# Ledger of designs, part 3: VHH binders against BTB/POZ domain-containing protein At1g01640

Target 1, 207 residues: BTB/POZ domain-containing protein At1g01640, of Arabidopsis thaliana (Mouse-ear cress) (q9lq95)
Amino acid sequence: MTEAEQKAAFLGGLVVSFKEQMHTDVLVKPGEEAPPIPTHKAVLAARSKVFRNMLDSDECKTSPEESITLPDLSHDELKSLLEFLYSGNLKAPYNQYRSLYLAADKYDISYLQDVCRNHFIASLSSRNVLDILELASIPCDTILKDAAINHIVKHMEEVVVPMKYETFVQRNPDLSVEITRAYLRETKAKAKDHGAPLNGNTRPRIW
Key: E = the ipSAE of ESMFold2; O = the ipSAE of OpenDDE; V2 = 0.75 times the mean of E and O plus 0.25 times the DockQ between their complexes.

## First folded at step 2 (VHH)

Design B13 (framework vhh_8cml_1)
Fold by ESMFold2-Fast, scan of step 2:
Structure B13 (fold): chain B 207 residues (1-207), chain A 124 residues (1-124)
Amino acid sequence: as target 1 above (207 residues)
Amino acid sequence: EVQLVESGGGLVQPGGSLRLSCAASGFTFSSYAMGWFRQAPGQEREFVALITWSGGSTDYSDSAKGRFTISRDNAKNTVYLQMNSLKPEDTGVYFCAASKFLPYTLSPSEYDYWGQGTQVTVSS
């Protein structure tokens, strides 16, 4: 067992307090009509300045059972988020990453945003790249945006031939212009690296 | 650099409509609640409308209810205020404002960033 693995096991013990609902002091409600999830104020406040302010609010303090609501998350997405706050490890199915990525930005949980970004970059494909690019534009995530655009310019024909690209262009004309300019920059850079044919003989004549 | 830039103000007759826009840059727009405030000469800034970070909840002053609609486009980093059935009392400088935390008192002091404002004049 490495030292990193030993630290992970030690910190993983705190997840038990969440999973077994040990000494919980606040309820977190999803956006759907589903049961609230009991959790700990100290963990929420330590992980998110936004959560800290929500907990300090009159709304939370005067609520019947001291609760906060995260309206953009389903019950399962909320459970994944809360478990992440205790463990630092995201264990979520692929279909939750979009909501968790947006929640990470909304609730100012930078490490969760990094985890989700890395997942998207690792999973980039011609099938999902337009969705990922559109998603990256919401929090103005330049790292994810640049990675998506780089994928598009390297796989341009695969991305622009399907009808999905027409819909993307209609919804995002500004992003389509950025893609076109990036493609031109890439093709010009490749032309410079490979060299254009020399025009003329430039060596000095012997006279 | 953080910027909020309002546009869409102008002169309109009573009963007319205007759509204000506020373009945001330099911060994570989707993480902020957005509000509109207005100020007439010699008066304090007054709350007009609020929209939460997702757009899932809105709130309005009593004078704005039923006439104004706040909306946002997080993909474009823009918040809007659609103003219908405008009255002379709606005249003022309209400011957009951003709050990292959900504002509870609707006070200007709860907002972190402010635009420079756009003039709305309702007059014949």
Scores: ipSAE 0.000, ipTM 0.084, lowest interface PAE 21.1, mean pLDDT 83

Design B14 (framework vhh_h_nbbcii10_fgla)
Fold by ESMFold2-Fast, scan of step 2:
Structure B14 (fold): chain B 207 residues (1-207), chain A 125 residues (1-125)
Amino acid sequence: as target 1 above (207 residues)
Amino acid sequence: QVQLVESGGGLVQPGGSLRLSCAASGFTFSDYSSYALGWFRQAPGQGLEAVAAISYSGGSKYYADSVKGRFTISRDNSKNTLYLQMNSLRAEDTAVYYCAVDTKWLIGSYSSDYWGQGTLVTVSS
């Protein structure tokens, strides 16, 4: 076992306190009617300034059994989020990443936002790029936005020919303009890089 | 349905500073937690320009190239208030400033729901 593997195993031991509900001191409620999840104030506060503020609020302090509510997350998404706060590893199905990405922004968990962004960038395809670009616009994530636009301009026909793009343009006319400008920049760069080399030694003689 | 009220505008000399505030009424910022909040401006005889935007947590911020390094956007969700700190003001910053909820905002683009009447900022030329 490498030192990095040993360190990961040691730090991963804290997840046991969450999974086995050892000495929990706060309840976190999902947005749906589901049981609250017992957690630790110290972990929430250490990972998120927003959670720290929520925990210090009158709403939490006067609530029965001291609780906070994350209304935009389902029970399963909340489990994934909370386990991530203990482990630093996101173990979530594909369909949870959108909610977790937005939650990372809302609750100021920058490393979770980085993990979700990296997942989206790694999974970029002509089928999902418009959805990812739209998603990136919500928290004004320039890294994810630029990655999505770069994919679009490199795969322009695959993205703009299908009817889905017409619907996207109607919802996001400003993004459409930005894509067009990015495509022009890319086209000019390619024209410069792929210009035919001048052959000063060419001497055609036909007779 | 929702109302945003801008304040803090006024007359200032070039190089001066102003802080704009945008107070929410009839809703809380958590109602729009998935949306960016931003500032837009419209100079006399010109079109609308996006100035700055901030996500609910404050973790993601955008600034127009014309204001980067001079303006700072911030929010206080407990007070339902959005702020724009404007430093090193220039004559070209003269405009009516609006705060808005926006889900589609791009650098230098216009895609917003206007909830306020605006506040006038005049920088002497």
Scores: ipSAE 0.000, ipTM 0.135, lowest interface PAE 18.1, mean pLDDT 80

Design B2 (framework vhh_h_nbbcii10_fgla)
Fold by ESMFold2-Fast, scan of step 2:
Structure B2 (fold): chain B 207 residues (1-207), chain A 125 residues (1-125)
Amino acid sequence: as target 1 above (207 residues)
Amino acid sequence: QVQLVESGGGLVQPGGSLRLSCAASGFTFSSYSTYALGWFRQAPGQGLEAVAAISGSGGSTYYADSVKGRFTISRDNSKNTLYLQMNSLRAEDTAVYYCARGTLYSWLSSDYDYWGQGTLVTVSS
């Protein structure tokens, strides 16, 4: 067994305390009408300064069972988020990544944002790239934004032919300008490289 | 969609060897997400029995006492494939073998949420 694997096994033991609800001390409520999820204040506070502030609030302290509410997450999305805070591993179906990505920004959980960003970059396609670009603009994620724009300019015809692109342009005129400028840079770079053939081993004239 | 597909089952004589494979798809949508994987079996007229489990990284393994020293579990994360090398097979190893995806520390059947369809292994002369 490697040391890294031993550390992963040791640290993951904490997720058992969440799943089996061992000595929980706070309730976390989803935005929908669903049961609250018991968890641990120490884990929430250690993983998110926003959660720490929420737990220190009078609203939480005076509630009958000491609870906080995450209104933008469903019960299942909340379970995925909480398990991640204990384990450091995201176990979620693909349809939860958008909400989890936005939650990572809202609750200042940088590692969760990195995990979700890498998932989006790995899944980029001409069908989802406009949605991903729009999503990236919410937290001003330049890494995800640049990856999405790069995909668009390399697959421009596939992206702009569907009617979805017209709707995107109307909603995001600023992003559409950025795409156009990026596409022009890409095409000019390609045209310059292709149109400027080298005439063998031409040595620059030294005077 | 998460899918697990077993292969490699068949008829083998006592003392023989067989290697089972489990091709996994859709279970690692994130490069940071790792899952424990396990092999379970159900013999005719018996309940489900855990056989072996392996951690997400492959460094931690668990074996049922009935198979220790005879079976070896391994995984290839680059191919998303789980293996069970079965040596010194006995008549009592006859069962339908299932692969399953579990939680990070899962060994218990209740912690496995996706299962393959199963592959039959028959050990007889």
Scores: ipSAE 0.000, ipTM 0.077, lowest interface PAE 21.6, mean pLDDT 80

Design B3 (framework vhh_5c3l_4)
Fold by ESMFold2-Fast, scan of step 2:
Structure B3 (fold): chain B 207 residues (1-207), chain A 122 residues (1-122)
Amino acid sequence: as target 1 above (207 residues)
Amino acid sequence: QVQLQESGGGLVQPGGSLRLSCAASGFTFSSYAMSWVRQAPGKGLEVVSDISSGGGSTTYADSVKGRFTISRDNAKNTLYLQMNSLKPEDTAVYYCAKDRYLGSIWSEFDYRGPGTQVTVSS
């Protein structure tokens, strides 16, 4: 094992306190009707200043059982989020990444947002790029937005010909302008790269 | 002595159905969440589905959602997986797995069975 791998394993040992529910002191509730998940305040507060503020609220402190609710997450998405806070390793099916990405922004968990962003960038295709671009605009994620726009510009015909693009433009007129401007920048850059070499022959062509 | 024994695997054509069973012994079956996990040749383990100790809550991997149904009979100490609309991608060894933790919210296993082979091909 490398030292980095050994350090990760050592730090990940804290996940056993969560999995075995050892000395938990707060309940976290999903948005759906499902059992609350016992967790540790110290871990939540250390990983998210938003969670720290929620834990310090009157709503949490005076509730019959100290609890917080994450209304936008299902029980399974919440399990994935909480495990990540202990382990630093996200093990989640593809369908959870949208909710986890948005939760990372809402609860200010920057590393989770980085993990989700990298997953989206690695999975970019002409079929999902408009959805990913729209998603990136919600937290104003310039890295993910730029990656998506670059993909669109390189695959413009594949992206703009389908009817999906018309719906996208109606919902996101500002993003459509950004795509157009990016495409113009790309075509100008290509024109510079394709400058014809001066052949040294200045004689006019005759007929 | 914890024992889990899968059965019901075999060769099936695409679009077909298959029902897997897992007979459990050596522990209080009704107290533990159970899972079905699979391993395709040359790949890692994938959790296909899990079910709570009382059977009231189930989850499914996206790859099988709408096609597979997990269920349990606590009186018979038996776990089931009904597999419909089978695809070549479902070809794998399927394992019955016992969750490590009582009242677990995790699909983490302290025991699994020897597995049953499911092959989906024409």
Scores: ipSAE 0.000, ipTM 0.107, lowest interface PAE 19.9, mean pLDDT 82

Design B4 (framework vhh_6qgx_2)
Fold by ESMFold2-Fast, scan of step 2:
Structure B4 (fold): chain B 207 residues (1-207), chain A 122 residues (1-122)
Amino acid sequence: as target 1 above (207 residues)
Amino acid sequence: QVQLVESGGGLVQAGGSLRLSCAASGFTFSSYAMAWFRRAPGKEREFVAAISWSGGSTFYTDSVKGRFTISRDHAKNTVSLQMNSLRPEDTAVYYCATGSYFPLRSSEYDYWGQGTRVTVSA
């Protein structure tokens, strides 16, 4: 068994404390009316300064069972988030990634944001790139934004010809300007790098 | 321009069912949460149900849980609300809304339909 495997097995004991609800000391409530999820203050505080501040609040300390509420997450999304805080591994269906990505920003969980960003970058296509670009603008995520714009610029015809781009421009006029400027920069960069012959380089006939 | 058009309202007896539909246009439908709100006679507008951009998460006010089901169809740009076991207290004008990335942030819904009337008789 490798050292990495031994370390993973050892750290797996912390996930068991969550799944089996061993010595929990705080309740976390989803936005929907669902049972609260018992967890550990120490884990929440260690993973998120925002959670640490919420736990230190009078609202939490004076609540009947010492609870905090994450109003933007469903019960299943919350369970995925909490398990991630113990394991460092996100096991979630693809339809939860948007909510988890936004929660990572809201609760300042940088590694969860990185995991979700990498998922979106790996899944970029001409069909989803405008949605991902729009999503990236919410937390001002320049890495995801730049990856999405770069994809658009490389697949410009596929992205801008469909009607979907017209609705995107109406919703996001500022992002459409950024795309245009990025396309111009890319076009100039290609001209410098490749130096391809221009259409007027030859004189095919005599005067 | 963003447009939301509701349909499916009407008069039904208590215990009956109705399906409301909202046709959406003028925005990237798949990028935003969709929600249903209602305004009962003499009351303020209240949240009923919401569905995330992907359709993977649904949210309901307590009084409709188990009776109402929200769904979305990305191919048709529609959101639907299936209302079962209707009660007289469900009588209201129902509004479709969008503009929010978070289903439960009612203050972020900037675009509203004109509404469809639901009347549940005793």
Scores: ipSAE 0.000, ipTM 0.166, lowest interface PAE 17.3, mean pLDDT 83

Design B5 (framework vhh_3k1k_2)
Fold by ESMFold2-Fast, scan of step 2:
Structure B5 (fold): chain B 207 residues (1-207), chain A 122 residues (1-122)
Amino acid sequence: as target 1 above (207 residues)
Amino acid sequence: QVQLVESGGALVQPGGSLRLSCAASGFTFSSYAMRWYRQAPGKEREWVAGISGSGGSTSYEDSVKGRFTISRDDARNTVYLQMNSLKPEDTAVYYCAAGRPYLFSTQSYDYWGQGTQVTVSS
C-alpha cells in the first residue's frame, strides 16, 4: 500500500463515525417529510462556511435537538451530501448530481461543485447538453458553460433537431444568441484552418 | 411593471469606499440573478459583479476581486455593491441588471436600471 493510499484509508475512517452515528451533536433535516440525519457540527463547519454560520445561528442553538434544515434536498440526496463531507468521495446515482451541484453552490462547498462539474463534462452528449448549459447558468459556472457550448457547436445539427431546442430557445434567448455566435466563431476557425498552408502534426502536448 | 433604481453613487477619494444599492420591483426578485455593470466615458459597458438567484454564488471581474462585494437582501428586494479601496479607474456609471438565466453578458439581462455615477478623484 502506498503512503497516499494509507493516508486516504486513515482519513476515510471518519466516515465510520457518521455511518454508525458515533457521538453526533446535530440533526440535519431534508426538505421533505423524512427522518433527520444525525451528524457532527465540526465536520459541517470545516467543510462549509455557510453551514458554520447556520450552526452559529440562534435558530439552530435554540432548537430542541440542535438542528438545521436543507430544504432543497431529499433524504437520499442529503445522505449523499453528508457522506461526501466526511469522505471526499461522491457515491451518488446519476439523478442526484443536479441537486448536489446546486447544493454545492448554495452551501459553498467548492470541491463538491468541482466533482459534479467534472461528472457533467465527462457525461456531455447531444441529448443532455442543453440541460447542462441551463444548469451551469444558475451558479455562474463559466467552465461548465464553455464546455457545454463547445459541445453544442461541434454537434449543432444533433442539438437543434429535437423539440427540446425550441423550448430551450424560448426559455433562454440570450444563451441561444451565445450559441449562434460561438458557432460562427467555430465555423470561421475551421474555414481558416482549411484555407491555411499545411500545418504539421500539432498536438497540445506530447508525453 | 419592472423597475430597477440604483443609488449611492458619489465623488470619493482614491482608497475610499462606497456602497451602491439597487431597489427592485415588479418581479419575483428572489428568482432572478442580479448583476452590476459599469460604463466609463467612451468605453463599452463592462460586467463588474454577479450574484445568483440562489444567493450562494457570486462572481467578480478580475480587476475588482478582493475589493468589491456583491450581496442581496431578498426581504427588501435590494442588491448591494460594497466597493472598497477605490481607484481612479473605477470611475464610471454603475448599472444593476436582472435576468434569467444568469450569464456573464450584457445580452443575458431582461431589465436594466438608469445607473448611478461613481467618480474617484485622480
Scores: ipSAE 0.000, ipTM 0.141, lowest interface PAE 17.3, mean pLDDT 81

Design B6 (framework vhh_8ghr_2; at its last look DockQ between E and O 0.47; V2 from the best seeds 0.00; counts 0 for: pae E 13.4 > 2, unsure alone 64.6 < 65)
Fold by ESMFold2-Fast, scan of step 2:
Structure B6 (fold): chain B 207 residues (1-207), chain A 122 residues (1-122)
Amino acid sequence: as target 1 above (207 residues)
Amino acid sequence: EVQLVESGGGLVQPGGSLRLSCAASGFTFSSYSYIGWVRRAPGKGEELVARINSGGSSTSYADSVKGRFTISADISKNTAYLQMNSLRVEDTAVYYCAKSGLFYGSDYMDVWGQGTLVTVSS
């Protein structure tokens, strides 16, 4: 077994403590009417300074069974988040990634944000790129935003022809300006890379 | 009771600096996704000038203030700040502290209190 595999196996003991609910000391509640999930304060505090502050709050300390609530997450999304904090591995269906991505920003869990961002970048298509661009604007994620805009510019006709683009422009006028400017930059870059036309000094035809 | 209280406004000359403070009471920074500063100049609409996430790691700014304004948060003091440098006459406005819930768009901010007036004039 490699050293990396040995380290992973050793750290796997922490995942067992979560799955078997060994010596849990705090309850985490979802936003919906669902059972709370027992977990460990030390793990929450080590993974998120926001969780550390929540745990230090009077609201948590005075609750009947020391608890915190994550109002924006469903029970299943919360379970995925908590398991990730112990394992470092995200096992979640596609439909949970939006909520987990935004939760990663809110609760300042940078590695979870990176995992979700990479998933979105890998899944970029003309069908989802506008939704992903709008999503990226919420935490002002420049890496995801630039990846989405780059995809739009390279697949401009596929993205702008469907009626969904008109709705996007009405909702996001500032983003539409950024797309236009990015398209102009790409057009100029292509012209520079491919060189001047055969008759460089002649006026371009407009017909 | 939940409230955000703004302070630090005043009269300053063009090119000067001011630091605004926003103190939260009745709730903690973890209760919202973003804290931001929204300004309104006389006869104009609201402009979101800066925002920061509840963890203090992610910031964004309006194009009009990029490079001049810096938003920060002291989570232990439950207080957000807006450091305004190289102030211009067009920065004259009432500045409001605002917050938003998780999963809402960046434009969906709840504005609290009466704001703090910033006047930039010679």
Scores: ipSAE 0.201, ipTM 0.588, lowest interface PAE 5.2, mean pLDDT 83
Fold by OpenDDE, look of step 3:
Structure B6 (fold): chain B 207 residues (1-207), chain A 122 residues (1-122)
Amino acid sequence: as target 1 above (207 residues)
Amino acid sequence: EVQLVESGGGLVQPGGSLRLSCAASGFTFSSYSYIGWVRRAPGKGEELVARINSGGSSTSYADSVKGRFTISADISKNTAYLQMNSLRVEDTAVYYCAKSGLFYGSDYMDVWGQGTLVTVSS
């Protein structure tokens, strides 16, 4: 067994402690009427300052069952989140990534946010890019926003689809302006590279 | 009962400063995604001027207040703050503290305080 394998096995022991509920000392409750998940305070506190603060709060200390509630996560999402906290590996289905991404921001789990972000960036398409851009605007994730905007600018014809784009613009006027500015920058850059004299008189037809 | 109570509003001259406070009760700051300040000026719509996440690591500002306003939170006091510097006449508004849920599809801000009036006048 390689040293790396030994280390992985060693670290895996923590995951086993979670799965087998070894010496758990706190219950984490989802937002739905579902069973709480036994967890370890030390792990939660180590992974999130927000969790640390929650655990240190009087509400947690006075609760008959030392418990914290994450009201915005389903049981399955919570399970995925907690498993991630022990393993460092995201094994959640894609349909949970939005919730996990937002939870990462809320609970200040930067590594989880990064993992989700990277996944979104890698999976950008003309079909989902507007939704991802909207998602990125919630935590003000400039990295994800920029990636999404860049994708939109490159695929403007595919993204500006009737009804869908108009609905997006109505909901997100500021993002629409950002897209427009980015597109203009790109257009100008291309025009400079192709040496075509910007004939001054073409009033941009604001369609 | 979940409640937000704003304080610190008042009359100030242009270029002056104010610090608003938002005391939360009935919930912990960390239980919700964001605390924000929303202002409503006379005859104008609502504007989210600043927000902060539960961990305090993520802040956002409206372009209109960027560089002048600072949002912060003291988790131990369950209180959020809005430091307003270099105030302008156009900053005159009722300022509301609000909390938000995690889900985008819901009203971004689901609980609001009563608001505090900020008047910037020479």
Scores: ipSAE 0.025, ipTM 0.489, lowest interface PAE 4.4, mean pLDDT 87
Fold by ESMFold2, look of step 3:
Structure B6 (fold): chain B 207 residues (1-207), chain A 122 residues (1-122)
Amino acid sequence: as target 1 above (207 residues)
Amino acid sequence: EVQLVESGGGLVQPGGSLRLSCAASGFTFSSYSYIGWVRRAPGKGEELVARINSGGSSTSYADSVKGRFTISADISKNTAYLQMNSLRVEDTAVYYCAKSGLFYGSDYMDVWGQGTLVTVSS
């Protein structure tokens, strides 16, 4: 077994303390009526300065059960987030990734945000790219935004012909301008600087 | 009652600097998503100038102010700041401090201050 594998196995024992609720000292509540999840303050504080500050707050310290509430997460999303804080591995259904991506930004968990971003980049398609571009705008994620715009430019007809694009433009006029300008720059970059004009007659004569 | 109060605005020459402050009451910056600065120039709409998450490590800026403005927060004073350097006439606006509420809910910014006027002129 490699040294890296031995270290991973050793650290994996800490996940057991979460799953078996061994010596937990704080309750984390989701944004819905569901059971709070017993957790360890040390893990929360080590993984997120935002959680550390929440745990240090008067609201948490004066609570009879010492709890914090993450109102934007369902119970299942909260469980996935908490397991990630212990293990460093995101084992969540893909339908949770939007919420976890936004939570990673809100709670300043950079590695979780990176994991979710990489998933969105790998999953880009003409069907989802506009939704992903809107998502990237919320935390102002330039890496994901650039990946989405590059995908749109490469598949422009597939993305702009459907009615979904018209709805996207109504919600996002500034992003629509950025897409148009990115497409023009890509079109100009493919043309030779001293070559044929972009609007030369290259179309065969038909009707 | 949740309140945001801006201060630090005023008249300054082009190339000058100002630091805006946003004092929060009724909540702590460390307990919520993020806080930001929005400006409204005469005859123009609102522009999100800068924002910072409650952990202090995630900041974003409008392209028009990148490299000149810096947002920061002091948790101990429950106050956010906007350091504005190399000011231009185009930066003249009323600057509002605003916070997100439930960040992933229906509202992006749900509490606004009353605004502080920044005038950049010769």
Scores: ipSAE 0.000, ipTM 0.308, lowest interface PAE 13.4, mean pLDDT 82
ESMFold2 (binder alone), look of step 3: mean pLDDT 79; pTM 0.801

Design B7 (framework vhh_3k1k_2)
Fold by ESMFold2-Fast, scan of step 2:
Structure B7 (fold): chain B 207 residues (1-207), chain A 120 residues (1-120)
Amino acid sequence: as target 1 above (207 residues)
Amino acid sequence: QVQLVESGGALVQPGGSLRLSCAASGFTFSRYSMRWYRQAPGKEREWVAGITSSGSTISYEDSVKGRFTISRDDARNTVYLQMNSLKPEDTAVYYCARVSWLGTYAFDIWGQGTQVTVSS
C-alpha cells in the first residue's frame, strides 16, 4: 500500500462517524418530505463556506433542533453529498450527478464540482452532449462547455440531424452560434494540416 | 410554465445605485434558490449573487462583495439585487435565474435580462 493510499484510508475513516451517527450536532433536511439526516457542523463548515454561513444563521440557531435545509436535493442525493464531505469519494448512481453538480456550485464545494465534471466528460455521447452543454452553462463552467462543444464538432451530423437539436437551438441561440464557429475552426484546422491523402478514397460503391 | 422577468436596469453615473427586481411566476417561488448573473459585451456570463430558498445563505462573487446585496420577498415572488457604489466595470445585462431540481433533472431557468450601464 502506498503512503498516499494509506492517507486516503485513514481520512476515509471519518465517514464512520457519519454512518454510525457518532456525536452528531446538526440535522440536514432535504427538499422533500423525508427524515432529516444527522451530521457534524465541523465537517459541513470545513467543506463549504456556504454551509458555514448557514450554520451561523439565526434560522439554524433558533430552530428547535439546530437544522439546515438543502431544498434542491432529494434524501438520497443529500446522503450522497454528505458522505462525500466526509470521505472525498463520490458513491452515487448516474442519475444523481446532475443534482450533485449543481449543488457543488450552489454550496461552493469545488472538489465535488470537479468530480462531477470529470464524470460528465468521461460519459459524453451524441445522445447526452446537448443536455451536458446546457447544464454547463448554469455555473458558467467553461471546461465542461468546451469539452461538450468539442464532442459536438467531432460528431456534428449525429448531433444536428435529430429533432432534439432544433429544440436546443430555440432555447440556446447563443450556444448554437458558438457551435457553428467551433465547427468552422475545426474544419479549417484539418484543412491546414493537409490530412487528406494524395489519392483520395472514392465513396464505397453500391452495386 | 415558468417565467422570470427582470426590471430596474438603467443608465447611472459611477458611484450611483440601482435596485434590480426579478418577478417570478409559474412555480412555487419559496421552494427555489435564486441567482443573479451578468454578461458584459464580448464576455461570458458571470455569476454575481445567490440566495437559498430559506434566505439563510447568501453568497457573492468577490468583485461585488460589500457593494451588492441580494434579497427575496416570497410573498411577492420577487428576488432583488441592490447595487451600490457602481463602477463602469459593472456595465452588463443582468439576468435572474432559478436553480431547480426535479428528480434527476436539475436546471437553471433564465429571465430575459435587464441592461445596466454605468457611464459618466
Scores: ipSAE 0.000, ipTM 0.132, lowest interface PAE 16.4, mean pLDDT 81

Design B8 (framework vhh_8cml_1)
Fold by ESMFold2-Fast, scan of step 2:
Structure B8 (fold): chain B 207 residues (1-207), chain A 120 residues (1-120)
Amino acid sequence: as target 1 above (207 residues)
Amino acid sequence: EVQLVESGGGLVQPGGSLRLSCAASGSTFSRYAMGWFRQAPGQEREFVALISGSGGSTDYSDSAKGRFTISRDNAKNTVYLQMNSLKPEDTGVYFCAAHKLSYFGTYDYWGQGTQVTVSS
């Protein structure tokens, strides 16, 4: 076993305490009508200042069993989030990443936001780039937004020809303007990098 | 989530016309691309026509081109299929579908269908 593997095994004890519900002291409820998930206040507070504040609230302290509710997450998304807080590893199907990314912003879990952002950047394609760009605009994530726009301008024809782009423009006219400006910047950069000499014969001297 | 209800089906003679309507409820209608599909007895469901959320883009199957027109009224949350020059081969159950074109989920919602019969 490497030192990294030994450290992971040692830290795995915290994940076991969650999965086996060892000495839990707070209940976390999803937005849907589903069983609450027992967890540990110390872990929630250590990972999120927002959770720390929620736990310190009169609402949580006066509830019959101390509880907090995360209304935007399903039961399975909540399980993925809580396991991540204990393990530092996100094991979630692709369809949960949107909700988890937004939860990371809402609950101020910067490392989860970084993990989700890196997943989206690594998975960028002409099929998903418009959805990812729209998603990035919600928390004003400039890193993810810039990565998505850069992909669009490098694959402009592939992205703008399908019907999906018209639907995107209708929903996001401001982002469409940003894409146009970015495309102009990209085409100017490409022209400079190519180093093609200017053809003086095509430019009138009086202009 | 979107719920879809089709209407306007019926019996018509070859060469006749029908206009199908699909009323949508639930979510913001203009966010969905809307399509018409049909299924004849013993055959697979086939694509007929598609319209973008704004109505600016349309697409048609080869059998529908020049004869069918898809349109929408976002104020009424309704999509239409105007069918002209109907042929016996157009007989089938016609379904409308809402498609969000999103990577983060399958947003395909289907109506229950309306019967179109083209017979002499």
Scores: ipSAE 0.012, ipTM 0.348, lowest interface PAE 9.0, mean pLDDT 84

